# Ledger of designs, part 22: VH-VL binders against Rhythmically expressed gene 2 protein (Reg-2)

Target 1, 260 residues: Rhythmically expressed gene 2 protein (Reg-2), of Drosophila melanogaster (Fruit fly) (q94915)
Amino acid sequence: MRSLSRFRLITFDVTNTLLQFRTTPGKQYGEIGALFGARCDNNELAKNFKANWYKMNRDYPNFGRDTNPQMEWQQWWRKLIAGTFAESGAAIPDEKLHNFSNHLIELYKTSICWQPCNGSVELLQQLRKELKPEKCKLGVIANFDPRLPTLLQNTKLDQYLDFAINSYEVQAEKPDPQIFQKAMEKSGLKNLKPEECLHIGDGPTTDYLAAKELGWHSALVHEKSYAYLVKKYGEDIDRDHVFPSLYDFHKKISDGAVVW
Below, E stands for the ipSAE of ESMFold2; O stands for the ipSAE of OpenDDE; V2 stands for 0.75 times the mean of E and O plus 0.25 times the DockQ between their complexes.

## First folded at step 10 (VH-VL; framework fv_bexmarilimab)

Design k1 (from g2 with heavy chain T31E; at its last look DockQ between E and O 0.84; V2 from the best seeds 0.88)
Fold by ESMFold2, fold request of step 13:
Structure k1 (fold): chain C 260 residues (1-260), chain A 123 residues (1-123), chain B 108 residues (1-108)
Amino acid sequence: as target 1 above (260 residues)
Amino acid sequence: QVTLKESGPTLVKPTQTLTLTCSFSGFSLDEYGVGIGWIRQPPGKALEWLAHIYWDDDKRYSPSLKSRLTISKDTSKNQVVLTMTNMDPVDTATYYCARVQTYDSSGYFLDYWGQGTLVTVSS
Amino acid sequence: EIVLTQSPGTLSLSPGERATLSCTASQSVSSRYLHWYQQKPGKAPKLLIYYARLRQSGVPSRFSGSGSGTDYTLTISSLQPEDFATYYCQQYGSSPFTFGQGTKLEIK
């Protein structure tokens, strides 16, 4: 872990970095929809979930927080869920929508819907063992709604982390610099410099480039090839800081093969 | 690899309707978070956004021009069409189409532009 | 409507010098909606900087963006002959989506 000794703050993204869905939203929504009499094809649900994810983020950014007037994040999800089912051929009746959406919202706070990404728990355990909190803070920076603390508790990741920041509560999203500044403040570290910070995430723009441009160091965990990533996102991506998984990142760090 | 090209009349008489087509390749409007925007630039003047259409058929128009503009897409042909009614000499400009793109599903920008087509409105 | 005011209107510099171009918004704009474009005479605009500070693929590292709220800056650290062009800032967050009036960067 010598290559990490320069860092006083290490932060992680959550979705597709520390945690991932156990099954697709299409399959999960399909199972719950059947319980409420709204039978839809799981592939249509998956497609329309993704479509509504983009529509909601375009029209009501940050789960509705950054909208004027503000939309409450539960309403944001209810609207996404309603649209997903209606476009998939079986609208949820208005009188049942509140309870239906609440059931899905509660389920997605838990390890029923989420599992650790490859290597995430092992890495966090090792970091907590070797990097004591008085020297190095470990945190989360996530574009996420207020369920984030509960999710980290229910998946038992909170025990390895000093803090977690969700974009809804701080009213700032990655790649905006403000959310990274709020993480530095939340760390409580005095005279913390950007070059003493490492951010690890799966978003080429929202995590890697956003942190790197602010003078942080960053590591990108992504399934796509380096060649694909550079072609799409540009030459500011360092080939030596791109990893297929946290498992591979952990192995490379342990072998002393990463230079910052 | 991504290319866009504007086509349509280069000379239009006052009161006529302008129809411009954006033909593109290297991407599809089936991709989430993608769209086509239209921007014009009068000679010697700044850029002015006119309209755009997203992959989900959501359409936005410049409020001052909304009553004169119609935008539509034909995904099978990789084309987007802009129609502007009641043309006037002040509408003389180079008209560009450009790809609307996002990397965070919220913030959009215009990453690839066509070469533009000059449309002159004169009798 | 958000008005973007660029300054200076014209900036005359020599190759090798540092250029600083300002964009001021009439009201606050989140950095993820603020973008910079370069336009050479007779050519279409080209995206340089998106989300206020991130370089588009293929843009040289001498280009950088900064700022927040109402005040944004494009910096070119060491001007090359091909950098003499007109630069536009744009906000794409609130309709109508607007451009600044441009800064012409010209050879002194």
Scores: ipSAE 0.872, ipTM 0.930, lowest interface PAE 0.8, mean pLDDT 93
Fold by OpenDDE, fold request of step 13:
Structure k1 (fold): chain C 260 residues (1-260), chain A 123 residues (1-123), chain B 108 residues (1-108)
Amino acid sequence: as target 1 above (260 residues)
Amino acid sequence: QVTLKESGPTLVKPTQTLTLTCSFSGFSLDEYGVGIGWIRQPPGKALEWLAHIYWDDDKRYSPSLKSRLTISKDTSKNQVVLTMTNMDPVDTATYYCARVQTYDSSGYFLDYWGQGTLVTVSS
Amino acid sequence: EIVLTQSPGTLSLSPGERATLSCTASQSVSSRYLHWYQQKPGKAPKLLIYYARLRQSGVPSRFSGSGSGTDYTLTISSLQPEDFATYYCQQYGSSPFTFGQGTKLEIK
């Protein structure tokens, strides 16, 4: 992993990079819905969850932080949950919505809903072993709500990380350069240069290209083929910095096969 | 390959209603995050956003023109229709439809445009 | 509404030269909502840069975007003959989703 020794800051995205859902939101929502008497098809819930995810991000970006007036992040999720179930034919009564949504909101802070992505824990372990905190900081940069620290703690990923930035609290959402700048500041490293930073994530635009355009080094963890990614996002994506998983990334790094 | 094409009358009389159709291919309005927008450009002038419609049938209108605009979609036909009432010579412009796109659930932009259709409002 | 002011109105340069185009917003606009378009005479606009800094697929590397808050810049490192056109910035964050008045890049 000598190729990583040049970096003073290495940051990760969270969702679908370090952590992923154990089950689809549709299935998870369905299980909880059943407990509250809201029964519906899990596939419909999954479909409508995705739809409401797009709608909510469109209408109330950054979990409501960028809305005027500001929407609380709990309310943001409550609205998403309400819409997901309503559109699935299982509208939650108003008198139950707060308790119901709060249950889901709390549940998704726990390891019940989340599991490590392939190779994430092993990579973090190895990085922390080889790279001392005084030489290289490990951090998180995520478009996420304030639950991020608790989630990282509950999944025991916090033990490997020096800091975690969520977009809600810093009031900047990827690909905005400000959130990356906030991460550099949070690292506490003096005279840190962009070329000394590496960002690893699953978002072609919000993670990979965003970091790259700031002069950071960048690795894209994505299931799609390079051909697909280049076709969609352009030739600024470097084939040598696209990996199917963090496991593969770790393997390539260990083999000395990655050139930055 | 993504393509869009505007169709409708090229000549409209004052006070009449303009109806334009955007026909597109290479994508579907069933795709999450996708929409169709309308933009116009008077001869020799800048671009002006008019309206757009998202995959979920959510509609956005220019506030100054909202009372005159109606946008609708037919996903099965890959068509979006824009109507503008009470046309005036000042509304003479090239009208474009374009795909509204987002990546990674971030901001929206117009990544593909039709060739545009010149609409002249004259007595 | 958010007013986008582009400068200069007209930029006269020769092939091979560096072009710098400015877009100033009347209020702060997040980079994820700021985009650049290129329009050639008699043609439809073409997306050039999205999210302030990311090149659209097929756009040459000589094009780059930068900026934040109220100030954004489009840079063409070495002008090619085909780059002479009108360039528009746009914000897609707040309705109405306004365009700048455009900068015409003409050959000197």
Scores: ipSAE 0.944, ipTM 0.966, lowest interface PAE 0.5, mean pLDDT 96
ESMFold2, look of step 10: ipSAE 0.870; ipTM 0.929
ESMFold2 (binder alone), look of step 10: mean pLDDT 92; pTM 0.945
OpenDDE, look of step 10: ipSAE 0.933; ipTM 0.960
ESMFold2, look of step 11: ipSAE 0.864; ipTM 0.926
ESMFold2 (binder alone), look of step 11: mean pLDDT 92; pTM 0.942
OpenDDE, look of step 11: ipSAE 0.935; ipTM 0.961
ESMFold2, look of step 12: ipSAE 0.871; ipTM 0.929
ESMFold2 (binder alone), look of step 12: mean pLDDT 92; pTM 0.942
OpenDDE, look of step 12: ipSAE 0.935; ipTM 0.960
ESMFold2, fold request of step 13: ipSAE 0.866, 0.857; ipTM 0.927, 0.922
ESMFold2 (binder alone), fold request of step 13: mean pLDDT 93, 93, 92; pTM 0.945, 0.946, 0.945
OpenDDE, fold request of step 13: ipSAE 0.943, 0.943; ipTM 0.965, 0.965
ESMFold2, look of step 13: ipSAE 0.870; ipTM 0.928
ESMFold2 (binder alone), look of step 13: mean pLDDT 92; pTM 0.945
OpenDDE, look of step 13: ipSAE 0.936; ipTM 0.962
ESMFold2, look of step 15: ipSAE 0.857; ipTM 0.924
ESMFold2 (binder alone), look of step 15: mean pLDDT 92; pTM 0.945
OpenDDE, look of step 15: ipSAE 0.932; ipTM 0.960

Design k2 (from g2 with light chain L54M; at its last look DockQ between E and O 0.78; V2 from the best seeds 0.85)
Fold by OpenDDE, look of step 10:
Structure k2 (fold): chain C 260 residues (1-260), chain A 123 residues (1-123), chain B 108 residues (1-108)
Amino acid sequence: as target 1 above (260 residues)
Amino acid sequence: QVTLKESGPTLVKPTQTLTLTCSFSGFSLDTYGVGIGWIRQPPGKALEWLAHIYWDDDKRYSPSLKSRLTISKDTSKNQVVLTMTNMDPVDTATYYCARVQTYDSSGYFLDYWGQGTLVTVSS
Amino acid sequence: EIVLTQSPGTLSLSPGERATLSCTASQSVSSRYLHWYQQKPGKAPKLLIYYARMRQSGVPSRFSGSGSGTDYTLTISSLQPEDFATYYCQQYGSSPFTFGQGTKLEIK
């Protein structure tokens, strides 16, 4: 992993980079809904969850943080949950909504809902073993609500990380350069330069291009082919820095096959 | 490939209603994160956003023109219709429809445009 | 509404020169909502830069975007003959989703 020795800061996205859902939100919502007497088709829940995800991000960006007036992140999720079930034919009664939504909100802080992505834990272990904290900081930059620290603790990923930035608390959502700047500041490293930073994520625009345009090095973890990605997002995506998984990334780095 | 095309009358009398249709291909309004927007440009002037409609039928209008505008979609026909009432000579402009797009559930932008249609309001 | 002011109104340069176009917002706008368009005479606008910094597919590398808050910049490192056009910035964060008045880049 000699090629990574040049970096003083390495950051990761969380969702679909370090952690992924064990089951789809639709299925998870369905299981929990059944416990509360709200029975729905899991496929409908999945569909409506996705729709409400887009709607909520459109109308109340950054989990409500960027809304005027500001919406609390718990209320943001409550509204998403309520809409998802209502549109699936099982509206949650108002007297039960708080308890129900709180249960889901708390559940998604735990390892019950999340699992490591392929190769994520092994990569972090190896990085922490080879890179000392005084020379290289490992951090997280995620479009996430304030539950991020707890989630990282519950999944035991916090032991490898020096810091974690969530968009809600820093009031900036990727690809906004401010969240990356906040990460540089949070690292505590003096005279840190953009070219000494590496960001790894699954978002072609929010992670890869966002970091690259700031002068960071960037790695994209994505399941789609390079041809698809370059067609959609342009030729600024470097083929040599696209990986199907962190496992593959780790392997290629170890083999000295990655040039920055 | 993505294409959009505006159609409708090119001449409208004052106080009449303008109806424009945007026909598109290469994508569907059933796709999450996609919409159609209308923008106009008076001759020799800047661009002005009018309205747009999302895949989930959510509609947004320019506040100053909201009372005069109606937008609707027919997903099965790949068409979006814009109506503007009480037309005035000041509304003379090239009218464009464009695809509203988002990446990674971030902000929205207009990534593909029709060629535009010049609408003249005159008695 | 958010007013976007572009400067200069007209920029006269020669091929090969560097062009710098400014867009100033009346209030803070996230980079996620700031975009640049290119328009040639008699043609529809074309998306050039989205999210303030990302080049649209097919856009040459000589185009770049930067900025944050209220100040954004479009830069063309080395002007080509086909780059002479009018450029508009736009915000898609707050309704109405306004455009700048445009900067006309003309050949000297």
Scores: ipSAE 0.930, ipTM 0.959, lowest interface PAE 0.5, mean pLDDT 96
Fold by ESMFold2, look of step 10:
Structure k2 (fold): chain C 260 residues (1-260), chain A 123 residues (1-123), chain B 108 residues (1-108)
Amino acid sequence: as target 1 above (260 residues)
Amino acid sequence: QVTLKESGPTLVKPTQTLTLTCSFSGFSLDTYGVGIGWIRQPPGKALEWLAHIYWDDDKRYSPSLKSRLTISKDTSKNQVVLTMTNMDPVDTATYYCARVQTYDSSGYFLDYWGQGTLVTVSS
Amino acid sequence: EIVLTQSPGTLSLSPGERATLSCTASQSVSSRYLHWYQQKPGKAPKLLIYYARMRQSGVPSRFSGSGSGTDYTLTISSLQPEDFATYYCQQYGSSPFTFGQGTKLEIK
């Protein structure tokens, strides 16, 4: 952990960095849909969930917070859910839509729908043990709705973290520099310099490059090869700061093999 | 490799309808977050956005030209067609098609452009 | 509509010098909707910087973008002969989607 001693702030993304879905949205939506009489093929639901994710982010960015007029994040999800089922061949009856959507929204606050990514808990435990809060703050920066604190509590990750920033509440999303600045402010650290900050995430653009272009150090956790990532996202990705998982990151940090 | 190419008439008379085709390869409009946009540039002047169409058939038109423009796609042929009615000499420009792309599902940009086709409107 | 005003209209510099190109928006624009393009005579525009400061693949590190809100800047830290071209900023967030009028960077 000596290679991390230069950092006064370490932040993490959540989705596909600290936590991942336990099952696909297609399977989870399909099971809940059957309970409410909206039976659809799980593969169609998965496909149309992704389609509606793109449509909603295009038309109503930041879960509706960054639209004019503003949309409440629950309404944003209700619209996404309704579209996903309608496009999959079984629209949710209007009289059931609110309760159905609310049931899914509540489930996705919990470990029923989420599990830790490989190595995330072990890394956080060791960081909290070796990097005391007075020397280094640990936080989350996530493009996420206001369920984030409850999710971290229900998955028992909150005990390792000093703070969590969600994009909806601060009205800024990654890769916007404002959300990283908000995290620096939330840390409460005086005279904090960008080069004393490390951001760890799975998004080549939204996490890795966004933090790096602000003068932070950054680590990318991604299953694709360095060659693939450079070809797609450009030459600013450093080979020595790309890792297959947090498990691999943890191993290399422990071996002293990472230079910043 | 991603390529785009514009085709259509290079000379059009006033009041006629212009039809331009964008033929592309190296990607599909079935890809989430992808689209095709049309941009024009009068000789020696700045770029002007005209219209775009997304993978989900969502369409947007420049408000000042909306009544004159129609955009459509044929995903199976990798083509997008722009039609502009009632052409006038002020519409003389190089017309480009370009791929609309996103890395965060929210912010879009034009990452690959065709070579452009000059359309002259004159009697 | 959002008007993007680029300054200066023409910038004359020598190879090796630093170029600073300005783009000012009439209304605030989120950085994720602000992009820069390079265009050489007789050629199509080429994407240079997306999301205000992210370099497109293949773009040299001497190009950088910065700014937020209404004021955005493209910087070329040490000009090369191939960098002399016209540069356009663009906003792709609010219809009609607009470009600046361009800054022509020419050899002194």
Scores: ipSAE 0.824, ipTM 0.908, lowest interface PAE 1.1, mean pLDDT 92
ESMFold2 (binder alone), look of step 10: mean pLDDT 93; pTM 0.946

Design k3 (from g2 with light chain L54I; at its last look DockQ between E and O 0.89; V2 from the best seeds 0.89)
Fold by ESMFold2, look of step 10:
Structure k3 (fold): chain C 260 residues (1-260), chain A 123 residues (1-123), chain B 108 residues (1-108)
Amino acid sequence: as target 1 above (260 residues)
Amino acid sequence: QVTLKESGPTLVKPTQTLTLTCSFSGFSLDTYGVGIGWIRQPPGKALEWLAHIYWDDDKRYSPSLKSRLTISKDTSKNQVVLTMTNMDPVDTATYYCARVQTYDSSGYFLDYWGQGTLVTVSS
Amino acid sequence: EIVLTQSPGTLSLSPGERATLSCTASQSVSSRYLHWYQQKPGKAPKLLIYYARIRQSGVPSRFSGSGSGTDYTLTISSLQPEDFATYYCQQYGSSPFTFGQGTKLEIK
């Protein structure tokens, strides 16, 4: 882990970095909907889930935390779920909505709905073995609701991590600098400098550029090519710090092939 | 290649209704998180936001001008139309359309602008 | 309404110098709603920096943004001849969405 020796803090995003959905929301919502008598086409559910994700983030940012008046994050999800089913042809009756949405909310705390991304467990295991908390803190920075600690426990990733920051609880989201500052504070490290911090995530803007513009080092894990990423997001993305997966990142750091 | 262009009359008489069309290419209003906004700039003055329309047909208007503005889209033609009623000489300005964009689904910005069209309101 | 006050109104500098442009909001604005635009005479505005600090594709690295809350700054580390223009900050988070009055950066 020689290429990582300069870092006193390493942080990860969660969704599509450490963990990914085991099945699509369209399929998962469709199965639960059928059990509760709200049958919808899975493709329509997938389409309308994505549409409602954008609408909710536009109108009620940070799972409702950053609205006036504040919306509770469970109500935020109930509204998203209700809209997704209604737009897909089978509205959930009002008297059932609370229990139906709670069932989905609870299910998405678990490994029934989530699985590790390729290479995430192996990387975390090696980092925990080689980089003890006295030398380097490992954490999570995620735009996420308060289910995050439970999700990390239920997927067995919590054992490798010193802390996890979710945007709802700290009332700050990536790419805002405040959430990164909160992570530095949560680390408990004294005299921590930005250049001693590494952030690893899949968001070109929310993770990679946001951290880089704060003086952190940054690694981007993304399915698209470097050429695509530079064309869309500019030359501030460093070719040597873009990886197809955490598996590839892990291989490169193990081979000593990554320079910061 | 993202492009936007404003079209419509350059001279309007007081009390008339102004209709401006934004024609765009290189993107679609069917794309989640995308929209079109209208901004004006009186000669020598600052920029003023007027209205925007999102991919989901959600519409927002400047509160001080809301009673005079209507925005609509025709996704099949790649066009957005702004209508402003009861024009007055103080409305003389360059009118721009611009693409509304987001990378985090929450924070929006105006990443590409049309060249603008000067609309003069005079007898 | 959130008023954005830019300072100075006019900034006269020579090529090679460092420019610092201020944008002060009447109320706190989350950085993801604060953006900077450049406008040359007779031209449309051009996006420079979005989310307070992130450069738009194609914008040179001499441009940088900083700040949070009510106080935001655009910095040009070494002025080039093409950088002499008017600069606007904008908040796009709270209706009515507002621009600052502009800072004109002119050759000394």
Scores: ipSAE 0.855, ipTM 0.926, lowest interface PAE 0.9, mean pLDDT 92
Fold by OpenDDE, look of step 10:
Structure k3 (fold): chain C 260 residues (1-260), chain A 123 residues (1-123), chain B 108 residues (1-108)
Amino acid sequence: as target 1 above (260 residues)
Amino acid sequence: QVTLKESGPTLVKPTQTLTLTCSFSGFSLDTYGVGIGWIRQPPGKALEWLAHIYWDDDKRYSPSLKSRLTISKDTSKNQVVLTMTNMDPVDTATYYCARVQTYDSSGYFLDYWGQGTLVTVSS
Amino acid sequence: EIVLTQSPGTLSLSPGERATLSCTASQSVSSRYLHWYQQKPGKAPKLLIYYARIRQSGVPSRFSGSGSGTDYTLTISSLQPEDFATYYCQQYGSSPFTFGQGTKLEIK
């Protein structure tokens, strides 16, 4: 992993980079809904969850943080959950909504809902073993609500990380350069330069291109082919820095096959 | 490939209603994060956003023109229709439809445009 | 509404020169909502840069965007003949989703 020795800061996205859902939100919502007497088709829940995800991000960006007036992130999720079930034909009664939504909100802080992505734990272990904290900081930059620290603790990923930045608390979502700047500041490293930073994520625009445009090095973890990605997002995506998984990334780095 | 095309009358009399249709191909309004927007540009002047409609039928209008504008979609026909009432010579402009797009549920922008249609309001 | 003011109104340069175009917002706008468009005479606008810094597919690397808050910049490192056009910034964060008045880049 000699090629990574040049970096003083390495950051990761969380969702679909370090962690992924064990089951789809639709299925998870369905299981929990059944416990509360709200029975719906899991496919309908999945569809409506996705729709409400887009709607909520459109109308109340950054989990409500960027809304005027500001919406609390719990209320943001409560509204998403309520809409998802209502549109699936199983509206949650108002007297049960708080308890129900709180249950889901708390559940998604735990390892019950999340699992490591392929190769994520092994990569972090190896990085922490080879890179001393005084020379290289490992961090997280995620469009996430304030539950991020707890989630990282519950999944035991926090032991490898020096810090974690969530968009809600820093009041900036990727690809906004401010969240990357906050990460540099949070690292505590003096005279840190953009070219000494590496960001790894699954978002072609929010992670890869965003970091690259700031002068960071960037690695894209994505299931789609390079041909697909370059067609959609342009030739600024470097073929040599696209990986199907963190496992593959780790392997290629270890083999000295990655040039920055 | 993505294409959009505006159609409708090129000449409208004052106080009449303008109806424009945006026909598109290469994508569907059933796709999450996609919409159609209308923008106009008076001759030799800047661009002005009018309205747009999202895949979930959510509609947004320019506040100053809201009372005069109506936007609707027919997903099955790949068409979006804009109506503007009480036309005035000041409304003379090239009218564009464009695809409203977002990546990773971030901000929205207009990534593909029609060629535009010049609408003249005159008695 | 958020007013976007572009400067200069007209920029006269020669091929090969560096062009710097400014867009100033009347209030803070997140980079996620700031975009640049290129328009040639008699043609529709074309998306150039979205999210303030990311080039649209097919856009040459000589184009770049920067800025934050109220101040954004479009830079063309070395002007090509086909780059002479009018450029507009736009915000898509708050309704109405306004455009700047444009900067006309003309050949000297």
Scores: ipSAE 0.932, ipTM 0.960, lowest interface PAE 0.5, mean pLDDT 96
ESMFold2 (binder alone), look of step 10: mean pLDDT 92; pTM 0.945

